# Ledger of designs, part 131: miniprotein binders against a7ua95r516to809

Target 1, 294 residues: a7ua95r516to809
Amino acid sequence: ASLSLLSISDLVPDLQFIFFWMSNAIEILYFIQQKSPAYMQTIELMDDKAGSKESLLSATISANEEAMTILEEVIMYTFQQCVYYITKTLYVVLPGLLDCNPFGTEPSSEQCRRAAGVCVCAVCVMPEAVRRVVSVFQTTSDLLQQYQVHSEIQSQMFAYLFFFTNVSLFNQLIDKGPARGWFQRSRVLQIQASVKILLDWAKGAGHNHLAQKFFAKFCSTVTILASPPQQLSQMSWKALCAEHPSLKPVQLHRILTQYQLMAELGPLPIWQPSSEDEAYIYRTVDLLESFENH
Below, E stands for the ipSAE of ESMFold2; O stands for the ipSAE of OpenDDE; V2 stands for 0.75 times the mean of E and O plus 0.25 times the DockQ between their complexes.

## First folded at step 8 (miniprotein)

Design ja21
Fold by OpenDDE base, second read of step 9:
Structure ja21 (fold): chain B 294 residues (1-294), chain A 86 residues (1-86)
Amino acid sequence: as target 1 above (294 residues)
Amino acid sequence: SDEAERMAEDARRMIEEAQRLAEQGNHEEAIRLLLEAAEIAARSGDPYLIAKVAMTAIVIALQTGDEDVIRRAEEVLRRAKELMRS
């Protein structure tokens, strides 16, 4: 099937299968971890038939370590499979977020129309492009809850998904933004509003801290680009670095350069990088974010 | 009891054989053996053997493409979890 046609709904059966076994693997791992000390104590309290107790204890420890290792591998494998499927769907829907006009009257989704009239839920009033992204996260959340996946694993899942989303959106904005007009103030404001809807959803879903952390780079970029020229032109390079610490010097320099071009501003000495940062602004290898650092 | 210890030893051997069979790709025979091992493990009262049964069922389920084997693995898992809660 063409990647372009892949929806999260199409992957639900596969994800359900993986989440089921992942959840059970976690449960079994937890069971072993909880029961192991008590069982070892029971062995230690057994009558020491010469050498049999130590051998049994050693064998039990070894068997436990092996079992834990296998379960951890299963959990990692299933986790990676989930991430792989979910990120594929995100890859398809994320570009639509940058082109979305959240201020337009888009018709309500067909799914909400079929049930009980005009659904006014927060998801139903979302622009279609935003709703598609939120649907991926919501489906993931619903599945994690349905299978009662351990909270730590849920947090790790969302951390990675938000990381992936941030990297994807940031790289697209930096690379394609100038050519697609996404650096235009009106378009930036649309992007800002769309991202706000996503962040509001994340907040409502209990992932506010993770969302703020992992979307920081994209949000900083959008915030700078959304700033009025009169305001931004008064901010020094050093002040901008301090306000947006998630941005590397090369990234900030690129954003400001593109902003300057878009706003038709002359050279601004106040935006000149410090002598310390001057060597870094030409490191184009650091311009785009990597997916490998997570 | 001597009987429980013998049952534990039998269950352990059966689980190990099921694991070897699974590694060889013989998931159907592995899961059949594991179903038998689950009942023996339960009677032995050894919680680690029950956990090992459950773990092995999970591994088989993830490795197999056979829906019947998956269903049987789920049954083993369910039974193991019931025994873990007892």
Scores: ipSAE 0.646, ipTM 0.892, lowest interface PAE 0.7, mean pLDDT 90
Fold by ESMFold2-Fast, scan of step 8:
Structure ja21 (fold): chain B 294 residues (1-294), chain A 86 residues (1-86)
Amino acid sequence: as target 1 above (294 residues)
Amino acid sequence: SDEAERMAEDARRMIEEAQRLAEQGNHEEAIRLLLEAAEIAARSGDPYLIAKVAMTAIVIALQTGDEDVIRRAEEVLRRAKELMRS
C-alpha cells in the first residue's frame, strides 16, 4: 500500500462526508427525543370515541422504535467507518515514532531567544514521525469540531484512537524491539520523549483523562525501561505490579528480562515473580495485546 | 383533525414509495417525492414523518457512489432540517 494513499490528507474528503452524515443522524435523534413527548401528549388528549386514538398511539410507538433502530445503525456504521480509516492511517505512521529522535542531533536544532536582556537557548524538535501521528489526531479533532459532533461521541472516538495507539505501540515494542534495538536505554529515552509529545497534545486537546487511561500500558512499559538500574533494582516484583497494574505478569516479566539484559546486570534474576504470578509469566497468549476493545 | 390525519397518510405513502424508487435505482424520482413528502409531513404535525424523510436521505447518500445523487440527498436533508426548526 502506498503511503500517499493512506495519508490523512487524502482521507479528509471521505471523512468530511462520513462526519457530515453522522452529525446529521445525531441531530435527528435529538429532534425525535425532544418532540416525541409533546406529540404523544397531543395524541393522548384527542377526543376520539371511535378508538382511532389507540391505533395512532400504537403507530407512533412503532414509528419511534423504527426511527431509533435506523438512527442507531447509521450512527454506529458511520462511527465505525471513521475509526476504520483513521486507525488504518495511524497503523502506517505509528512505527516511525519508535525509531525517531526528538532530542535533535544538529546544533542548528537549537533555538536561541533573547528575553529581558538575557539569552535563553533550547532544543525544540518535533520529529517528522511524531508530527504525522499528531496530524492524524489534530485532523480528527478539527473534523469533530467542524461538524459539532456531541462531546460524548468525541470522547468515544479518542478513547478508541488512544486505545489503538497504545496497543499498536506496545505490540511493536515487545515483538520487534529486541531485533530493532529499541530496548537500548538511549532509544527508550527517545521513545519516552516522543510519547510525551503525544500526551501533551492530548492534554492540550482536552483529552488528558482519556490519554492517562488508554496509554497506561505503553507508558508503564517505557517508564520501567527508562528507570535507572539502582532505582529499579530496589523495587520488588510486588511493588512494580502495584505501580503498573495495567501490565500482565507475562508482560512485566518480558519487560524486566529485556531491561536486565540491556543494562548488563548479569544473568542472575533480580526481579522474582510472586508465587501467585509465577504460573502466569509463561502465558505467551497474553504477551501481545488484542486490538479488540472488549 | 381529519385533515392532519389525511396529510400524515399521504406523507407515509410517499416516503414508502420514495424508498422503493431508491431501491430500484430511480434516485431522481425518489428525491423529488421525498421533497414533496417533507412539505406534507411538516403540515401533518407528525415529527416522525419529517425524521423519516431525513433518515431516508441519509441512507441514500451513504449507499450511493454518485456525487449528483449525494448532492440531491443533501438538498432533502437541508429542507427536512429547516422544517424541523419551524
Scores: ipSAE 0.581, ipTM 0.888, lowest interface PAE 1.3, mean pLDDT 84

Design ja22
Fold by OpenDDE base, second read of step 9:
Structure ja22 (fold): chain B 294 residues (1-294), chain A 86 residues (1-86)
Amino acid sequence: as target 1 above (294 residues)
Amino acid sequence: SDEAERMAEDARRMIEEAQRLAEQGNHEEAIRLLLEAAEIAARSGDPYLLAKVAITAIVIALQTGDEDVIRRAEEVLRRAKELMRS
């Protein structure tokens, strides 16, 4: 199937399968962790028939290590498979978020129309492009809850998904933004509003801290671009670096340069990088974010 | 007890055989053996043996493309979990 046609709903059966086994593997891991101390203590209290106790204890330790290793491998494998499928769907829907006009009257989703008339739920009033992204996260959340996946694994899942989303959106904005007009103030405000809807959803879903952390770079970029020229032109390079620490010097320089071009501003000495940062602003290899650092 | 130890040894051997069968692609026979092993493992009182039954079922389910084998693996898992709670 063409990647362009892949929806999260199409992957639900596969994800359900993976989440089922992942959840059960985690449950078994916790069972071992909970029962192991008591069982070892029982062995320690056994009458020491010459050498049998030590041998049994050694065998038990080995069995525990083996079981834990296999379970960790299963959990890691299933986790990676989930991430792989979910990120594929995100890859398809994320570009639509940058082109979305959240201020337009888009018709409510067909799914909400079928059930009970005009659904006024927060998801149903979302622009379609935002709703598609939120639907991926919501489906993931629902599946994690359905299979009672441990909260730590849920947090790791969302951390990675938010990381992936941030990297994807940031890289697209930096690379394609100038050519697609996404650096225009009106378009930036649309992007800002769309991202706010996503962040509001994340907050409502209990992932506010993770969302703020992992979307920091994209949010900083959008915030700078959304700033009025009169305000931004009064901010020094040093002040901007301090306010947006998630941005590398090369990234900030790129954003400001593109902003300057878009706003038709002359050279601004106040935005000149410090002598310390001057060497870094030309490191184009650091301009785009990598997916490998997570 | 001597009986519990014998049961533990029997369960261990059964699980090991199930693992070998699974590695050979004989998942159905492996699953049948795991169901029997689960009951013996539970009686032995060794939590690792029950866990090993469950783990083996999980691994088989993830490796097989056969829906019937997967369903039976789920049954083994369910039974093992029931016995873990007893």
Scores: ipSAE 0.657, ipTM 0.897, lowest interface PAE 0.7, mean pLDDT 90
Fold by ESMFold2-Fast, scan of step 8:
Structure ja22 (fold): chain B 294 residues (1-294), chain A 86 residues (1-86)
Amino acid sequence: as target 1 above (294 residues)
Amino acid sequence: SDEAERMAEDARRMIEEAQRLAEQGNHEEAIRLLLEAAEIAARSGDPYLLAKVAITAIVIALQTGDEDVIRRAEEVLRRAKELMRS
């Protein structure tokens, strides 16, 4: 069966099952961590008759190591299964984010009047494509909260989901953008507005730091492409590298080339790479990002 | 105590037998032994034995596709956790 037809809601029962057992494994891990020191101390305070105490202590250390190893394997297995199902769903819904238009609902006269003397006649609405992505994140958050999964593991989950989303969106924009017209200014502004909805969701969910860290590359790309021509043309290559350290030289060069073409600034780039970067701007193997988080 | 030492040894043997039965696909008998082992493990005062009962139930549930086996493993886990709170 094709997973391309599944929504996140279709996977909720499977995810509930996995989160249930993961949460319980974590709880057992905490039980051992809390009870182990006191129990080992009672053994160490025993009268040592014919080496019996040393044997029991050795057996207890072995039991602890065995339990910790199995619990770590269970937690890692269940975590990886959750990531697998959630990212499969994200993979299906993410491309729509680059094609959607979050602007365009006809504003009422009341909405225009609330603009403090200036008529704002555009309404930003959450497009269906953005709603589907947000729903994946929200459902994940709800399940982690429902099963009271430790905050550290919740952070690791969203770190990976944001990493995956960033890589997927960046690679699609860089690889398919020219053919799809995604580098045109109107399309870039739509993408920027859609990304802001995801970042605002992450901030509201308490994951602002993770979103800033793991979306850095795609955010830098969109920020550059959305910059006014007058502002961007005044920045040197060194200044752009300093403002966007997440971008590799080949990635930055590709983005600036597309910007220059779309802004009609002429065929010769205003921005010149450093002599050290010149060798790397043509390394095509470094253009797209890997999904492997090392 | 001598009583606690006997209980710990009994629980250890029962858990090992339950694991063996589970590996052979005899989940019904494995779960019956795990429920009995949980009571004895709790009275032994050894936290690792009660934890091992719970861990064994979790592993059984994750390895099986059988809804009845999963339900019974949940019963073992629930009982072990009750005893952990005691």
Scores: ipSAE 0.710, ipTM 0.925, lowest interface PAE 0.7, mean pLDDT 83

Design ja23 (at its last look DockQ between E and O 0.79; V2 from the best seeds 0.66)
Fold by OpenDDE base, look of step 8:
Structure ja23 (fold): chain B 294 residues (1-294), chain A 86 residues (1-86)
Amino acid sequence: as target 1 above (294 residues)
Amino acid sequence: SDEAERMAEDARRMIEEAQRLAEQGNHEEAIRLLLEAVEIAARSGDPYLIAKVALTAIVIALQTGDEDVIRRAEEVLRRAKELMRS
């Protein structure tokens, strides 16, 4: 099936299956962890009949370690499968976010599943491209809650999904932005508004800290590009580095260079990298973010 | 008790056999054996054996494409969880 036709709704049955078994594996893991000390203590309190106690204790410890290892593997496997399916759907819908005009009148075609009749919820009033991205995250959230997945695993899931989203959007913006006109001020403002809607959703869903952390690079890039030339031209390299610590020197340099070209600004000495950063601005290998660093 | 120890040993052997059967692709027989093993494990008084049955059922469910086997794995899991709460 062409990746272009894959919706999160099509993956819900598969995700439900995976989340069910993942949640149960986690429950069994916690059961073992909670019962293990008490059971070992019970063995320790037994009368030592001819060295049988030590052998039983050793066997119990070994069996517990094996079970824990297998459970961790199952949890990791199911987690990875969930991430795999969800990120595939994100990969399809994320480019639409960069091309979205949130200020346009797009007809709201889909009704909110939570409302009977005409829904005016924040999701229903979203631009279609933003709504598609939010729908992936919302579906994920709903499934995690439905299967009562442990909060730590939920946090890890969203951390990874936000990381993936940030890397995807950042890399697309840096690589294709100039050619697509995404560095134009009007387009940047559209992107900024679209991302704000997503961040507002994340805040409402209780993931504000994670969203702020993992979207920092993309948000910093958009913030710089959205800045008026009069304001940005007065900021030194050091000031920009300090204000946007999530950006590597090579990334900041690329953004400023493209901004300069787009805004038809002459060379700005104030944006000249420090002597310390000068070696780093040429590290083109560090320009794009890697998906492997998570 | 000597009986509890025998039951624990029986449950362990049944779980090991179920694992072997599953590795051979005989998921149906493996899961059937686990349905019996979970009851024996509970009677042994060893909570780890119940957990090991549940774990084995989870592994089988993730490996099989057979809907009936998956349903039976869910039954094993449900029963194991009931026994864990007792």
Scores: ipSAE 0.630, ipTM 0.888, lowest interface PAE 0.8, mean pLDDT 90
Fold by ESMFold2, look of step 8:
Parts: sequence; C-alpha cells; structure tokens
Structure ja23 (fold): chain B 294 residues (1-294), chain A 86 residues (1-86)
Amino acid sequence: as target 1 above (294 residues)
Amino acid sequence: SDEAERMAEDARRMIEEAQRLAEQGNHEEAIRLLLEAVEIAARSGDPYLIAKVALTAIVIALQTGDEDVIRRAEEVLRRAKELMRS
C-alpha cells in the first residue's frame, strides 16, 4: 500500500522481526537433524513382536516429512521477505553511485589524490552515496550475525543482494548513461573508484568470491570504459568477448559504441563483430538485464 | 510405552486443530492450544511433535498482525526450546 521507498534504518524493526523468526526456525531445523538419526535408530531396533513398531515408524516418518515441509516454507518465506525489504532500500540508494565523486572536493580531493601518488596508502573519502549502499549491506550483515543466521543462508542473501546491485547499476548505466554523461572518461573513473570501495567492503566482510561472481557484468563494463584508448584499440572483438564473457554481444556492442563516441574514435575494423555474433548485436530485448535469477 | 503413543496422538490432533484455527484466522485460539500441545508433545517422547508445535507457532507469528498473538507465539516457542534441551 505504501509508495514510499524507505531507508534501511526505517526497515530495521521489520527485518529484526523476520530474522528473529527465521533464526528460530533454523534452530528447530538443527534440533530435528540432531534428534532424527538417534530416534529413528531407536525405532528400528525395537522388538516388533507386538506390531506397534510399524505403526510408530510410519507415524514418525510422516511427522518428520511434515515438519521439514513447514520448515522449508518458513525459511523460504522469511528469506524472500528479507530480500524484498532490503532490495526496496537498495533500489533507492544505488543510483547515487553513478553520480558521486569519491575523490571529494577540489582542495581535499587534490590532497587525497596527491597522497595516493606516493608510497603512502591512499584513502579516498567515502562519498555519501557509497556510504548509503554500504550501510544497507553492513546493516544486513550485522542483523544476520545478531540473530545467528546460518552461514549458508547469509551467503545466499548476499549472493542475491550483489546480483540485484549488479543488475540495477548495469541497467541504469546502459539506459541513462548517454543522457547523464556517465560515459565520459572522468566520470567512468569516478564510478570505478566508487565500485572499488564497495568491493573492498565485500572483501572485508568475507564475501569476496560472491562479489567477484555477481558484479562481473558491471565491473567488465566499467573496466572496458576506463581502459586507455591505446590499450583498448589493440583488442579485437573476439578478444574482448573472451576477456569479458559476462557481456552479451548486444551489450558489448553498445559499450564499445559509447566508448568510440567519448574517445572521438571512428568505427574500428578490429571491433567488428564476428559473423556468429552479428545476428545478436541488434537484439535490444537482450540489452538490459532482468532482476530474475538465471 | 502405550501412554507415550497416546500422548503423541493427542498432540498430533491438537496441532492439526491449531493449524485449522490459524487458517480460519483464529490465531489467539490456535496459540492457546499450541501452548497446551507443547507439554503433551514433550511427554510423548517424539521430538518431531515438539518441533511441529514450535514451527506452527512461528507460522502464526509470521501471518498475524496482532502483537498479543505474537507475544504468545514467543511463549510457545520459548517453552518448546526449553523442552527440546531437556
């Protein structure tokens, strides 16, 4: 019923409620797993002379199956509800990553960039837009740990959140990038730096392999766009497809077209699609990604 | 024993009735019945029945918007967990 997009802080009570009940359902799962082998063994070793063993075994199997069915439904439902609330928040905060400057204002930005040019470890200022996204991920991580949610479920949660983030950023860059000036090289470098901050958070939180896997399409896009013309112009269409397998032909074609426009390059023969890819570079239905799992 | 098997059957009937009450929207009555059922399930010696009581209470808590029902579902869950550890 509400059309408002809420901050993560506004959703914490709802998430706490859901995680509380999810965590308790998981605890019941562990109880069942702990007791099931011993209880079934006790029944199997019973003397069957009175005939009651068969009836007890049948009832026990039925009760176990029913309990596991309810448990699976509860875990699935609570997972989906958590994802719903969290992605609702991510949808609001993610566009800001494409517009922010992680290098800061001219005076402080120059100081940060100058320090990065020496052996001293550079620390870029985390822009507010990046902080808002990190806050969603960090709050999610903190709640999952607070409620002792099983690590496999935590991994599945972040796999989906990173997938959602990748699709959202990629689609907005491709769709809105020309009008918003996001394909200009200075802008691409700022986007690249902002995403690096987010990837560093994921690594520090123990989700590096998930982030590497699920951010691949957006990261490939930014990597191509950030490449110096001298380097990128040496790479054939086939080589680019091989280096960036996450990109569909229509997507790679669109990215290279935008790169050519911003670098003031004409069509390059080396970037002509292979004959097998030629049929796919005009499939506009494949240009933007779906938020559905695949 | 035959007494434990009788208690298991009683607990099973109570859980099924609580589920029917919850589907009808009678969450208060369902939770009241589950609080009684958890004790009978524990005396049956069947660990799956205690688990079913706890899981049914969790389902009710997730479906209801009534804070009093949620609080009572927490009581059922707390008691079920105590009995599971014994």
Scores: ipSAE 0.603, ipTM 0.884, lowest interface PAE 1.0, mean pLDDT 83
Fold by ESMFold2-Fast, scan of step 8:
Structure ja23 (fold): chain B 294 residues (1-294), chain A 86 residues (1-86)
Amino acid sequence: as target 1 above (294 residues)
Amino acid sequence: SDEAERMAEDARRMIEEAQRLAEQGNHEEAIRLLLEAVEIAARSGDPYLIAKVALTAIVIALQTGDEDVIRRAEEVLRRAKELMRS
């Protein structure tokens, strides 16, 4: 493996190492939770004089606080390391999702065209770019299952991975989309279909509620861009804001402006922002999403 | 009992010394001491001492780049888990 290219498969040994220690720390946490009440009860039931029982109880409370602090630090550190390596891999593969065509592979070679009568494999294959993203999520799920990581921590990890994916895709689409042709309606429909594959994977993996929550902004964006001009032109600014509450006014305005700049769709009416929102529309600092949870 | 109290005190001192050795970069000696400390911690009857040995080994494993130290930290953890189940 090199710094310029690193697949999720290349990181599996390193991730297994980190998950191993995380899993063991969680098991120690479980041990303390199971043994602590009984141990405390034995102290309380002691027939003791001169405050010896009280000293032992105080020492035990202190030991519990120390153990919980170390456990929190270890679990947080290992969780953050896993997230770091997984999201670094996602960062490399996510742009490909915006450039792929999931509606079928157009044959690009003469060999494929001549074999058209028996070319069944091309119809049944997920686009390579989408497969790479799904592979990162699936490998993460497999490792969490292999090391029997508690379901709540699994949920937290996928919440963050979906959050990261949503922010990355949204920022790339808004920032680079116009120059890359991604706002063309045909391209948006391809992007929408690719995202549906990711959402379907998440549903199958038991993370439908997390996917719906954390992909809301990007899904709203592609829904608007994929809308027919006739439908979109009939909606007021207030109606659009109500349909897409995940979008900030500046984000919604930028999306609609780019939609209007698609000259080949013909002339479109201008959407007038509300007076309350107008003051914030030109704040570029609010346009792109932060990778920090707020 | 007096014996259990003495074992708890011995285990605490050994764990503190292991932590000090680890802070000084002497991970191999720290792990050796933890492997000895976990047996005494188990005999004390204090579950927090067994947990502290295991957690110290995990911290050392995460901080070290030495494969031999990591392998021996896994031995400490395996032994601690056996004692935790007893």
Scores: ipSAE 0.633, ipTM 0.890, lowest interface PAE 1.1, mean pLDDT 81
ESMFold2 (binder alone), look of step 8: mean pLDDT 88; pTM 0.879

Design ja24 (at its last fold request DockQ between E and O 0.76; V2 from the best seeds 0.65)
Fold by ESMFold2-Fast, scan of step 8:
Structure ja24 (fold): chain B 294 residues (1-294), chain A 86 residues (1-86)
Amino acid sequence: as target 1 above (294 residues)
Amino acid sequence: SDEAERMAEDARRMIEEAQRLAEQGNHEEAIRLLLEAAEIAARSGDPYLIAKVALTAIVIALQTGDEDVIRRAEEVLRLAKELMRS
């Protein structure tokens, strides 16, 4: 069984193939839900002269338990395979989102430039790096709709994809951001604009609630880094913690320290952690997020 | 009826054997046995047996990298779904 599981995991099958089998498993679930009450009633109405009714009832309960166990395993396996394939693709394309420039030097017409001092043409074309990420989400949505997968399963899938994206982006920004220059204000504003494109896509796709929930940590991080120094310096540690509840004390402290260094705000920490939180600030094991669902 | 009980027992035995063969990697024989089991499962009137035939075919398709085996598993699924509609 261990060897069989390794072979299955190594194959990373085509998404369309897996969605096909998943949709058929769900159809079988519907069949069981529809036929089971009528079949059980047939057994209940039987004349139990020879004691065969008890035996048949026992066999039917066992059969139902076996079928449901296999159904749960198949649906869970196919769901996890879809998630695995999609997140493996996301893992490759997500870093580009932190380096792309949504304010690219696309040719703006004289007409666009003269439109109320705002260049509409500058945001008309999605950057390639952002387009690759959106394409993964859009393809997933299209496949779920093609195979008529129930909205609850669609919600579960996008919840996990947004969770994965949030963790991946947050960990990369925190771990590699200082060396890559990603904490510089100009780069943060580019990242913020790129993330807004993803959030706008999610809203258009009907997943605004999920996006708001699962992107909270990364959005809080970018919001802090994009804030003017004067505005941030007026907030207490308690106020910052209250405004960004998705961030752990160690994470918030790391972000503020990097912000202070990049903004050249001076040698002394502007934000003083509470004595209760101070003990947790140096717990490096809590700095990066886990991909495991807790 | 006695006939339906015999059909159910025959189907259960065949499905269990097909599952055993599939676990051992003998997908070809498992599929052949599932095609035979599908009709008997349908005649038994037990919806869980025909469902188990279809589910076993799905499991075989997901376990194999062989396009011929996948195609034949799809044949089992198509037959089972046809019988499920009756």
Scores: ipSAE 0.565, ipTM 0.879, lowest interface PAE 1.3, mean pLDDT 79
Fold by ESMFold2, look of step 8:
Structure ja24 (fold): chain B 294 residues (1-294), chain A 86 residues (1-86)
Amino acid sequence: as target 1 above (294 residues)
Amino acid sequence: SDEAERMAEDARRMIEEAQRLAEQGNHEEAIRLLLEAAEIAARSGDPYLIAKVALTAIVIALQTGDEDVIRRAEEVLRLAKELMRS
């Protein structure tokens, strides 16, 4: 069947269920951590007659190990189920960021179009494709807060969602970009503006450091592609690698090749790879990112 | 005391049986046994046993798909959490 019909709103009941049980498992963890030292001390202070203390200590250690094993499995399972459902939804909506026009020929509503230039509300400026992605992130954030999921788990959740978003957007741009016209200059500028809106949401939501960390590869790609030719042509291969350490040599080479094509530039000697990188610019196995690379 | 150690052994045996029943897919009987074990586990004074009751109920709720079993697993969790606060 087609996953393109799946929306985050359809998954809210399933996510509510998973978050409820995940948050309770975490609460049990804190109970164990709080009670364990005092209980072990109680056993140590117990009268050591008939050797019953040694048997109780052994059983207590075993029970702790079993409880921790179950707890780890539950937290891993529930986390994985959440990210599975959410990323299925993200995978469907993310390509729209590459096609949308945030500069728009018309505002999203009559009132915003009538007040063009004086209306700066996020709803009127945010393209539908960006809104769909933000809706997934915002719904996830709201649910995590509703069920009081621990902040460490919330951070890990958004770290993975941003990682997934970066991989999906980068791979689609590299793989489909030539056929879809996404390297055309006007389209690159539209993509840059759309990504900025998404990054602004992440900053306002308190996830700026995670977004900066996990979007680095896609952001570097868009920054290079959006650069004016007179500026970019002044940067050597070495300088570009230093400015964009998240890009592998094969990836940077591909991006520059597409840039030359869309800017109608001939080969530039200053963009010749270093001798150490020359062996790597044709490693096509390294071109696309893995969704498992975390 | 010897009474607390006896209660801990009884609770441990009941929890192990509930886990075996859950693995066999007999979630309804597993939940019934967890309800019976919760008070004994709490009275034993061993915090790991009452925690294991709660965690086993959580595992059942995540595995079952049966709304009645889920509701009863939530009842086990609620009881276990109440006993943990004592």
Scores: ipSAE 0.678, ipTM 0.914, lowest interface PAE 0.8, mean pLDDT 84
Fold by OpenDDE base, look of step 8:
Structure ja24 (fold): chain B 294 residues (1-294), chain A 86 residues (1-86)
Amino acid sequence: as target 1 above (294 residues)
Amino acid sequence: SDEAERMAEDARRMIEEAQRLAEQGNHEEAIRLLLEAAEIAARSGDPYLIAKVALTAIVIALQTGDEDVIRRAEEVLRLAKELMRS
């Protein structure tokens, strides 16, 4: 299937398969962890018949270690497969978020249209582009809950998905933003509103801390770009660095430079990088975020 | 007990053979052997053996492209989980 046609719904059967086996592997892991101490203690309490106890204990420990290793590998493998499929879907839908106008009257989702009325649920009132992104996360959440995946694994998955989303959106905004007009104030306000809807969803889903952490770069970028020129022109480089610590100096410099161009502002000495940061603003390799560092 | 130890040894051997068969791509025979091993493993009182049955079924399910083998692996897993809770 063309990547352009890939929806999260198309991947649900494959994801269900992977989540099933992942969840069961985790359950088996916990079973071993819970039963192991008691079983080892029973071996330790056995009468030492000619060194058989020590050999049995050693063999049991070794067998446990092997089983634990295989389980961890299975869990990691299945986790990676889930992330792979979900991120492929995100890759398709995320670009639409930057072009979304959340202030427009968009029709309700087809699913809610089948109900004999205008559904006013939070998802149905979302712009289509935002709804598509939220649908990926919601489907992921629903599957994780359906298979009762351990909360730590859920948190790790959402951490990665939010990381991926942030990197993708940030890189697209920085790289294509000027050419696409995404740095225009009206467009920035649309992006800001769209991101807020996503963050509100994440908050409602219990992932507020993770969302705030992993969307920090994109949110900081959007916040700066959404700032009125009168306000932003009063903020020093140092103040902006302090307020937006998630941004590297090169990133902040690029954002301010593009903002200056868009707003037709002359050179602002107040935005001049510090002598300490001056060497870093030219590190173009650090401009875009990497997907590999997570 | 001597009986439990015998059962543990039998189950271990069966699981090892199932793993060998799976590595050779004979997933169907591996799963059949695991089904037989599950009850013996549970009766041995060794929690690792029943866990290994379940784990081996999971590994086979993830390695095979055969839907029938996957279904049978789910049966092994279900049985193993039932025996773990007993």
Scores: ipSAE 0.638, ipTM 0.891, lowest interface PAE 0.7, mean pLDDT 90
ESMFold2 (binder alone), look of step 8: mean pLDDT 83; pTM 0.815
ESMFold2, fold request of step 9: ipSAE 0.625, 0.618, 0.646; ipTM 0.898, 0.903, 0.906
ESMFold2 (binder alone), fold request of step 9: mean pLDDT 84, 84, 84; pTM 0.819, 0.817, 0.819
OpenDDE base, fold request of step 9: ipSAE 0.572, 0.572, 0.537; ipTM 0.858, 0.858, 0.843

